# VH-VL binders against NAD kinase (nadK), part 117

Target 1, 268 residues: NAD kinase (nadK), of Syntrophomonas wolfei subsp. wolfei (q0aze0)
Amino acid sequence: MKIILVNNRFKENTEKKAQEIAGQLSALNVEVIIDNGLDEPYAGTVDFIMVLGGDGTMLRAARRYGQRAIPVLGVNMGTVGFLSNIEINELAEYLPLILREEYSLEARMMLEVAVFQQQSLLTRVFCLNELLLRSNSPRMLSFALEISGQKLEPYRGDGLIVSTTTGSTAYSLSAGGPIADPQLDAFIVTPVASHIINKRPLVVSPEREISLHLLEEREAIIGIDGQIKMDFGAENRVLIKRAPHPLLMVNLKAKPFFTSIDRSLQRQ

## First folded at step 7 (VH-VL)

Design D67 (framework fv_oberotatug)
Fold by ESMFold2-Fast, scan of step 7:
Structure D67 (fold): chain C 268 residues (1-268), chain A 125 residues (1-125), chain B 107 residues (1-107)
Amino acid sequence: as target 1 above (268 residues)
Amino acid sequence: EVQLVESGGGLVKPGGSLRLSCAASGFTFSNAWMSWVRQAPGKGLEWVGRIKSKIDGGTTDYAAPVQGRFTISRDDSKNTLYLQMNSLKTEDTAVYYCTTYPRYSDTGYFAFDIWGQGTLVTVSS
Amino acid sequence: DVQMTQSPSSLSASVGDRVTITCRASQSISRYLSWYQQRPGKAPNLLIYAASNLQSGVPSRFSGSGSGTDFTLTISTLQPEDFATYYCQQSYSIPWTFGQGTKVEIK
């Protein structure tokens, strides 16, 4: 059995714990690959991915490995979040279930984001939460939104979020978007500080294609899962669609989404 | 009400075949992991095999005595679990129970929480 | 395979008695141990999972303890409906295995 351990190299506790866990797994004849973000993603056959950290580390793992149909387990290191299933101090107890593949899989939709310059593809990335288009200056953006070829009235504001249902509790929530059951497949399109007061969040079919481009020369960026930033200008366009494969998240124990979000909203 | 009902048992000669069915109701069958457990007359319980939900890979596992002879399958559209038994031996004579366990629970431990009433398979000439 | 051995194979008891049944695994199974009750002519019923967790609807007179290789099922005050055969089962490694059973009979 081959397992990738994904950790955040910028957190000392996580790196030390990853090495400790790798040693424990090796003693059980499990081959371990450590991915701390330094190298390219491991390209070989892998049976399981264990993410050591908070939601940010899980988002990185989803972008690197989410399209490979490999089970991914979030192991929380003490950071509050929605994407982990067990705590680090529970790992030893649940390890036998992992090794015998005695766990449930939960499919979470992902976005495929393609950025073009004129007719040329510049980059293609996948993400679990959202794409954010935002102004990188005090000026409002003027931009065009098309949904499956249907051109909406131009948007004028600070930006737009295109989110998965998993991402509904991330930046989309802060911008006024709805909370969505992550078991549903849908895009949530949430305006950021729109000049037009009646521009509301849209919930659309995951079969839709969403395209964005600027109508005026402005300083803007595209943000992916709050972790990747790309310059975006009037010569660029972005195409967003449902990724070919969902992220397969591992459930070793029940994690009630609705009670978790309810508690989070009471505290925040 | 949650219920499992086995059927298809009967008398068969050694070397013969039988197909058992288990009809499920009162829960979301497509999410459940299912097992077959048998009990020879006057003897204890013996696990036969299991099948995971399709979303969890739909894979099967079998106990050594039945490996290569028995096949477990499921039809989620009919809420039905199957056990295809081939090359039957006299030692396969038993009451066959279908059972389910939680896909996952708060503790993460697996246990057979729901059982059918069983169906008798007799292998004799 | 993990072998499960129960002790005793049978016992005689009276209503009101405290009954203890033990189960031993051939190797450590942590807390991956369940207990089942089977009344004559009936299907088994889950009593305890994860060695010590009482299944919903099961009377509090039933309790389980242990971890690793040695496990115990206790019935604190035996009732008439408790005369049955009891089985332990490990879910630590495939194939899952049951103990041979302990029959609790009327004295």
Scores: ipSAE 0.006, ipTM 0.543, lowest interface PAE 10.1, mean pLDDT 87

Design D68 (framework fv_oberotatug)
Fold by ESMFold2-Fast, scan of step 7:
Structure D68 (fold): chain C 268 residues (1-268), chain A 125 residues (1-125), chain B 107 residues (1-107)
Amino acid sequence: as target 1 above (268 residues)
Amino acid sequence: EVQLVESGGGLVKPGGSLRLSCAASGFTFSNAWMSWVRQAPGKGLEWVGRIKSKIDGGTTDYAAPVQGRFTISRDDSKNTLYLQMNSLKTEDTAVYYCTTFGRYSGWYLDAFDIWGQGTLVTVSS
Amino acid sequence: DVQMTQSPSSLSASVGDRVTITCRASQSISRYLSWYQQRPGKAPNLLIYAASNLQSGVPSRFSGSGSGTDFTLTISTLQPEDFATYYCQQSYSIPWTFGQGTKVEIK
């Protein structure tokens, strides 16, 4: 059995804990690959991915490995979040279930984001939470949104978020979007500080294709899961589709979504 | 309301075949790992076999007494579990229960948490 | 296969009694043990999972303990509806196996 341990080298204690766990797994005849995010994703065959850290580390793991149909388990290292299933101090208890493949899987949709310059593909990336289009200056953006060939009236404001249902509790929520059941597949389209008073969040079919481009030259950026940033100008177009494969998240322990989000929101 | 309803039981001769059905409602059947558990008259519970959800691989496992004779399958479009029983023996006489094991509607218990009412299979000449 | 043995096979008790049922595994199963109740003519129902976790809707008079090879189900104050057969079951390794059952009868 081959397992990837995904950690963040720059977070306190995660690298040391990853090495400790790798040693324990190797003693059980499990081959371990450590991915700390510095290099290219491991290209070989892998049976299981264990993510050590918070939601940010899970988002990175999803972008790197989410399209490979490999089970991914979030292990919380003491950081609050929604994407982990067990705590680090529970790992020894659940390890026999992992090795026996006695767990359930939950499919979470992902976005496929393709950025073009004129007719040339610049990059293609996958993400679990959202794409953000945002102004990189004090000036308001003017941009066009097209949904499956339907051209909407132009947007004016600071930007737009295109989110998965998993991402509904991330940046989309902060921008006024709805909380969505992560078992639903849908795009949530949420305006960021729209100058047009009647621009509302949209919930649309995941089979739709969404495109965005600027109508005026502005300093703008495209953000992916809050972790990848790329410049976006009037010569650029972004195309957003449902990714070919969902992220397969491992459930070893009951973790009800609605009570978790309710407790988080009560503090606001 | 979460419910499992078995059907298809009856009297069959040794060497015969019978197919049991289990209709599920009130939970996301496609996410559930399903099992059959039987109980001979006046005896204890005996696990027959299981089928994982399709997302978890859709694989099947069987107890030794039924391996090679029984086949478990599922039709997620109909929310129905099946048990195909071939080469039946008198010792297969039992009430057959349909039950969930593990995940349903995002809930993982590692236990048999939902049970049907059972259907009686009698193998006799 | 992991063999599960319950003790006793039957017991007689009165309403209000404390009842203890023991389950022993032929090898260590950590905490992968569940307890079920079966009333006469009814399907089994889950009481306890992961050795000591009480299933939702099950009265607090039921409790489970143990790990490894030795497990116990306790009913602190027996009620009339508790006269039933109780089964332990291991989920450590396939094939899943049940104990032979413990029948709790009225004295």
Scores: ipSAE 0.000, ipTM 0.413, lowest interface PAE 16.8, mean pLDDT 86

Design D69 (from e7 with heavy chain H101E S105Y Y108G L109Y A110W I113P; framework fv_oberotatug)
Fold by ESMFold2-Fast, scan of step 7:
Structure D69 (fold): chain C 268 residues (1-268), chain A 124 residues (1-124), chain B 107 residues (1-107)
Amino acid sequence: as target 1 above (268 residues)
Amino acid sequence: EVQLVESGGGLVKPGGSLRLSCAASGFTFSNAWMSWVRQAPGKGLEWVGRIKSKIDGGTTDYAAPVQGRFTISRDDSKNTLYLQMNSLKTEDTAVYYCTTEPRYYGSGYWFDPWGQGTLVTVSS
Amino acid sequence: DVQMTQSPSSLSASVGDRVTITCRASQSISRYLSWYQQRPGKAPNLLIYAASNLQSGVPSRFSGSGSGTDFTLTISTLQPEDFATYYCQQSYSIPWTFGQGTKVEIK
């Protein structure tokens, strides 16, 4: 068996722990590849991906490997979050189950984001939580939203979020979006500080194509999962679709989504 | 201290039924996967079956010789594991042990306590 | 099912001897093998897990080695309390299976 260990280079304890776990796995005849985020993603065939860290590290792993249909396990390193399944101090207990493939998988939709300049493709990225369009200055944006070729009335405000159901508890929640069952496939479209009265969040079929472009020259950015930033101007267009493959998340123990989110919201 | 104490064994006739209990103490029983292992007189160890924690689905698995006749259950409020044995055969005569499923815990140590066992004798 | 075969089925030894017991799996089980000791009239006690890891509290004269299909338990200097039956067990796949046992008897 070949396993990728994904960790955060900028957390000293996670790199040390990754080396320790790699040693334990090697003792059990497992080939280990460490991905600290600095190198290109490992291009070879692997059987399993273990993510050591918080939700941020899982989001990076999903962008790098989520389209390969490989099981991905989130192992929490003390940061409260929604994307990990077990705690680091539980890993030794669950390791035999991982190696025996004794776990269930939960499919989570991902976004495919394509950014164009005029009619030329500039970049294509995948993400687990959301795409954020926002102003990069104190000035409001004026922008157009199209859903499967239907042109909505112009938006005016700080921006817009296009989220997966997994992302419903991230930026979209902070902007007033609904909490969604992550087992549903849907886009959640949430305005950010809209100046136009009655612009509400939308829940849209994942078979739809969503496009965004600016209606006037402004300093704006596209944010991906809060981790990638790209300049966005009036000459640019972004196209958002459902990604070809979902992220396959490993469940070694039950993690009740609705009671977890309810408890988190009560702890304000 | 971790302890497992089996009870409920005894003499039964072929075709009869018996329920074994295993009382657990000294660890968080509700998180543990539990197993039954038996040993016929003068013979080796034979795994009977297991039950996962309720958090991990609470599912059961059985060895082929007992499938359909034996049922494993648990009561986490009483820290107790059960083995319901139906349609008993002379071949089921054995000392029955309860144990936790072999697993690493935290520090890399296997947590594998065994009880002292309870004798089940199936004879006419 | 994974079949576990131990050799020898029994052996005679004296205090101070070096004792070696072998266990073979019918298919690769990686390092998912444990060794148990059972003294007469007692429940089994775990000696070694994951093929070579010594359980806490177990004397250092016990050691395990091997991977894949072939495994060995060694007792470097046999003591009086070591006269017992030893079992290997695979925990790679359900159903768990044990070897038939190796009885270590006084010579």
Scores: ipSAE 0.000, ipTM 0.378, lowest interface PAE 19.2, mean pLDDT 85

Design D7 (from e7 with light chain A50K S93E I94K; framework fv_oberotatug)
Fold by ESMFold2-Fast, scan of step 7:
Structure D7 (fold): chain C 268 residues (1-268), chain A 124 residues (1-124), chain B 107 residues (1-107)
Amino acid sequence: as target 1 above (268 residues)
Amino acid sequence: EVQLVESGGGLVKPGGSLRLSCAASGFTFSNAWMSWVRQAPGKGLEWVGRIKSKIDGGTTDYAAPVQGRFTISRDDSKNTLYLQMNSLKTEDTAVYYCTTHPRYSGSYLAFDIWGQGTLVTVSS
Amino acid sequence: DVQMTQSPSSLSASVGDRVTITCRASQSISRYLSWYQQRPGKAPNLLIYKASNLQSGVPSRFSGSGSGTDFTLTISTLQPEDFATYYCQQSYEKPWTFGQGTKVEIK
């Protein structure tokens, strides 16, 4: 059995803890690959991915490995979040279930983001939460949104978010989007500080294709899961669609989404 | 209200076949791992086999005494679990219970929800 | 296979008594043990999972403890509806195995 151990290199003592866990797994005849985010993703066959950290570390793991149909377990290291299933001090207790594949899987949709320049593909990335188009200057953007060939009236404002249902509680929520059951597959299209007062968030079928391009020369960026930034200009076009494979998240214990989000919102 | 109802039990001769059904209601059956557990008259409980949800791979596992003779299957569109029993032996005489491990609580591998059972008697 | 041995096989008790049932595994099973109650003529029901966690809806007079090879189910103040057979079950490795049962009978 081969496990990738993804750690958050920016947390104090996380590297030492990852090495300790790798040693424990090796003693149980498990081959361990440590991924701290600095090198290219491991390309070999892998049976399981264990993510040590908060939601940010899970988002990185999802972008690197989410399309490979490998079970991914979030192990919380103390940071409150929505994507972890167990705490680090519970790991020893659950390890026999992990090694015997006695756990359930939850499929979470992902976005496929393709950025073009003059019909040439510049890059293709996947993400778990959202794509953000935003202005990189004090000037608002003017941009076109097309949904499955249907051209909407132009947008004017600071930007737009295209989110998965998992991402509904992330940046989309802050911009006024709805809270969505992560068991549903849907795109949530949320305007960011729109100048046009009648622009509302849209919930659309995950079978739709969404395209965005600028109508004026402006300094803009595309943000992916709040972690990757790319320059975006009038010569660029982005296509967003449902990724071919969902992220397979491991559940070793019940995690009630609705009561968790309800309590989280009251604490804000 | 969560409920499991078994049916299909009865009398059968050694070497015969029988198919049991378990109708589920009140929960999302398609997410549940399902097991069959049997109890011979006046005896204790014995696990027969399990089927995982389709999202978790849909794999089946069987206890050694029934391996190769029994087959567990499910029809998620009908919320129904099945146990196909072939080459029946007198030792298979028991009340057969269907039971569930709801997707999130199944991590403890406890049998949370039980039906009332259906009696299978294998006799000459 | 992991063998589960319960003791005693039967016991007699009165309403209000404290009842203790023991379960022993042939090898360490960590905390992967559940307890079930089966009333005469009825299906089993789950009381305790993961050695010490009380199932929703189960009265607080039931408690479980133990880890490794030795486990205990305790009923602190026996009620009339508690006269039943109790089973332990390990979920550490397949095949999942049950103890032989402990019958709690009225004195």
Scores: ipSAE 0.429, ipTM 0.716, lowest interface PAE 2.6, mean pLDDT 89

Design D70 (from e7 with heavy chain H101L P102S G106S S107G Y108W L109Y; framework fv_oberotatug)
Fold by ESMFold2-Fast, scan of step 7:
Structure D70 (fold): chain C 268 residues (1-268), chain A 124 residues (1-124), chain B 107 residues (1-107)
Amino acid sequence: as target 1 above (268 residues)
Amino acid sequence: EVQLVESGGGLVKPGGSLRLSCAASGFTFSNAWMSWVRQAPGKGLEWVGRIKSKIDGGTTDYAAPVQGRFTISRDDSKNTLYLQMNSLKTEDTAVYYCTTLSRYSSGWYAFDIWGQGTLVTVSS
Amino acid sequence: DVQMTQSPSSLSASVGDRVTITCRASQSISRYLSWYQQRPGKAPNLLIYAASNLQSGVPSRFSGSGSGTDFTLTISTLQPEDFATYYCQQSYSIPWTFGQGTKVEIK
């Protein structure tokens, strides 16, 4: 059995903890690959991915490995989050289930984001939560939104979020988007500080293709899961689709989504 | 409202075959992990095997005494679990129970919902 | 395979008694143990999961304890409906295995 341990070497002395866990797994004849974010993603075949850290580390793991149909388990290292399933102090107790494949999987949709400059593809990335288009200056943006070839009236404001249902509780929520059941597949399109009074969040079929481009010369950025930033100008176009494969998240412990989010909202 | 109803039990000669059915209602069957557990007359409980939901891989596992002879399958469109029993032995005589396999917030598995059972007698 | 040894095989008790049933695993199973009750002629029902967690709807007189290899089911004040056979079961590794059962019968 081969396992990738994904950690962030700059958080919570996680490098030392990753080495301890790797030693324990090696003693059980498990081959371990450590991904601390410095190198390219491991390209070989693996059976399981264990993410040591908070939601940010899980988002990175999803971008790197989420399209490969490999089970991914979030192990919390002290930072409260929504994408981890067990705590680090519970790992020894659950490790036998992991090694015997005694767990369930939950499929979570992902976005495929393709950024073009004129006729050329600049980059293609996958993400679990959202794409954000936003102004990189004090000036508002004017931009075009197309949904499966249907051209909407121009948007004017600070930006737009295109989110998965998993991302509905992340940046989209802060911008006024709805809370969505993560078992549902849908895009949530949420305006950021729109100057047009009746621009509302849209919930659209995941079969739709969404495209964005600027209508005037402005400096903007696109953000992916709050971690990747790319410059976006009037010569750029972004195309957003449902990714070919969902992220397969490991459930060792039931996580009651609705009661968890309800409590979080009451504590704002 | 949640119920499991087994059927298909009866008298079979050694070497024969029999197929048991378990009709599920009152819950989303397609998401459930299912198991068969048997009990010989006057004896204790013995796990026969399990089947995972389609999203969790749809794989099956069996206890050694039935491995290679019994096959567990499911038809999610009919909310029905099956146990195909081949090469039956007198030792297979038992009440066969259909069960759901529940996962709790602690990550533990237990047989939560049980059917009434169906008797299989393997005798000449 | 993990073997579950349950003791005693049977015991006689009176209503109001404290009853203790023990279950021993052939290897450490952490807390991957459940307890079931089977009344005569009926299907089993779940009492306790994860060694010590009481199933919803089960009376509070039932409790479980233990971890590793040694586990105990306790009925603090036996009631008439508690005369039944009790089974422990490990879910640590496939194949899942049950103890042989403990019959609690009237004195």
Scores: ipSAE 0.005, ipTM 0.514, lowest interface PAE 10.0, mean pLDDT 87

Design D71 (from e7 with heavy chain P102T S105N G106S S107G L109F A110G F111M I113V; framework fv_oberotatug)
Fold by ESMFold2-Fast, scan of step 7:
Structure D71 (fold): chain C 268 residues (1-268), chain A 124 residues (1-124), chain B 107 residues (1-107)
Amino acid sequence: as target 1 above (268 residues)
Amino acid sequence: EVQLVESGGGLVKPGGSLRLSCAASGFTFSNAWMSWVRQAPGKGLEWVGRIKSKIDGGTTDYAAPVQGRFTISRDDSKNTLYLQMNSLKTEDTAVYYCTTHTRYNSGYFGMDVWGQGTLVTVSS
Amino acid sequence: DVQMTQSPSSLSASVGDRVTITCRASQSISRYLSWYQQRPGKAPNLLIYAASNLQSGVPSRFSGSGSGTDFTLTISTLQPEDFATYYCQQSYSIPWTFGQGTKVEIK
């Protein structure tokens, strides 16, 4: 059995714990690859991915490995989030289940984001939560949204979020979007500080293709899962589709989504 | 109401084949891991095998005495579990139960829902 | 395979008695142990999961304890409906295996 341990290179306690866990797994004849973000993603076949950290580390793991249909387990080491399943102090209890493949999987949709410049593909990335289009200056954006070739009335405001259902509790929530059951596949399209009265969040079939472009030259950016930032101008177009494969998240213990969200909203 | 109902048992000759069905109702069958457990007359319980949900890979595992002869499958559209039994032996004579694997919060499994069982008799 | 051995194989008891049944695994199975009750002519019923957790709807007179290789099922005050065969079962390793059973008979 071969396992990738994904950790945050900038947290010394996480690096130390990754080495400790790697030693324990090696003693059980498990081959371990440590991914601290410095190198390219491991290109070989692996059986399991263990993410040591918070939601940010899970988002990075999903971007790097989410399209490979490999089970991914989130192990929380500090700040509680929505993407971890067990705590680090519970790992010893659950390790036998991991090695015997005695766990359930939850499929989470991902976005495929393609950015173009005059018909030339500049980049293609995958993400678990959302794409954010936002102004990078005090001036509001004027931009066009098309859904499966249907052209909506122009948007004016600070931007737009196109989110997965998993991302419904991330930036989309802060911008007024709905809370969505992660078991559903859908795009959630949430305006950011729209100047147009009655621009509402949209819930859209994941079979749809969404495109965005600026209607006039402005300083804007595209953000991916809050981690990747790209300049976006009037010569650019972004195309958003459902990614070919969902992220397969490991469920070792029940984590009731709705009660967890309810508690988080009461604390905020 | 959560319920499992087995059917398809009966008398069969050694070397013969038989297919058992288990109809599930009252829960989300497509998310459940399922097992077959058998009990020979006057004997104890013996685990036969299991099948995981499709989302968890849909893989099957079998006890050594039935490996290569029995096949477990499922039809989630019909909420039905199957056990295909080939090359039957007299020692396969037993009441066959279908069971669901309830996963508890700490990752432990318990078989908390059982059918009434269906009798398979292998004799000449 | 993990072998499960119960003791005793049978016991005689009266209503009101405290009954204990033990189960031993051939190797450590942590807390991956369930207890089942089977009344004559009926399907088994889950009593205890994860060695010590009482299944919903099961009377509080039933309790489980143990970890590793040694496990105990206790019935604190035996009732008439408790005359049955009891099985332990490990879910630590495939194949899942049951003990041979303990028959609780009236005196």
Scores: ipSAE 0.000, ipTM 0.496, lowest interface PAE 11.9, mean pLDDT 88

Design D72 (from e7 with heavy chain H101W P102A S105G G106S S107Y L109P; framework fv_oberotatug)
Fold by ESMFold2-Fast, scan of step 7:
Structure D72 (fold): chain C 268 residues (1-268), chain A 124 residues (1-124), chain B 107 residues (1-107)
Amino acid sequence: as target 1 above (268 residues)
Amino acid sequence: EVQLVESGGGLVKPGGSLRLSCAASGFTFSNAWMSWVRQAPGKGLEWVGRIKSKIDGGTTDYAAPVQGRFTISRDDSKNTLYLQMNSLKTEDTAVYYCTTWARYGSYYPAFDIWGQGTLVTVSS
Amino acid sequence: DVQMTQSPSSLSASVGDRVTITCRASQSISRYLSWYQQRPGKAPNLLIYAASNLQSGVPSRFSGSGSGTDFTLTISTLQPEDFATYYCQQSYSIPWTFGQGTKVEIK
């Protein structure tokens, strides 16, 4: 058995725990590859991915390995997140089940984001939460949104979010988007500070293609999962589709999504 | 270890043909868009052409000086990229580098992995 | 085609110096610009992509800036291993084009 341990090199405690866990797994005759984000993703075959950290570390793991149909387990390192399944202090108790493959899998849709210049593909990226188009200045954007060849009336505002259902509780929520059951597949399209008052969030079939381009030259940025930024100009176009494979998330312990989100929305 | 290893270079007379190979290891070759870049002795870098991954259509693009004479292909089962060079000219004399372009998870296309290069000399 | 022009074509510097290389595109390329280092007898290395993003493993003394048509590569404190030729490259429009190179030589 070969396991990738994904951790965050910028968290000293996480590096130490990754080394400790690697030692424990090696003692059980498990081959361990540590991925702290510095190098290229491990290209060889692996049986399991263990993510040590918060939701941000899981998002990175999903971009690097999510299309490979490998089970991915989120292990929380002390802060509660939506993408972890067990706590670090529970790992020793669950290791036998992991090694015996006694767990269930939950499929989470991902986005495929392709950025073009004319007909040339400039880059292709996968993500778990969302793509954000935003102004990189105080100036409002004017942009076109097309859904499966249907051209909508132009948008004016600070930007737009195209989110998965997993991403519904991330940046889309902060911009006024709905909370979605992560077991549903859908795109959530949420305007950011729209100048046009009647522009509402849209919930769209995951079989649709979404395209975006600027109608005026502005300084804009495409953001992916809050971790990647790319310049976006009027010469560019972005195409968003459902990624070919979902992220396969490991369930060792029941986590009630709706009760958890309800608690996080508490008011003073 | 992530690496690209070119082979097949050598001495060829003008009008001749030569096929270069590039063996890839340490990354998922089938997902990578690959390019060839050349460098004439003592000169700068010149892009030759690219091939997209098969999942992205497997299409090719070429620089004008080689269009119609050079063909890029790939064999994902062998993790190998090829450059077939026909109707070679003295100005094709260069070190030919195999390099990645866009790959899964790439933010911007850039030539991020390079081979050591293989020398092609076209001389009478 | 987008033409890339580098300045200077060569420069002489000493270890510890601050080195600046410029690159100009014949048309706006937004931030679709990369910088490469080529040490004598070696293959090129990617240093910077998207005008200002440091490639993994590249020392922090390297930095890039610019957008549109004018771009700069800076080496804040030149080290012995930095004596090399540097190339800019646009990834905005095919055909991909490189600058002619800037050779950084020992003074």
Scores: ipSAE 0.000, ipTM 0.400, lowest interface PAE 18.7, mean pLDDT 86

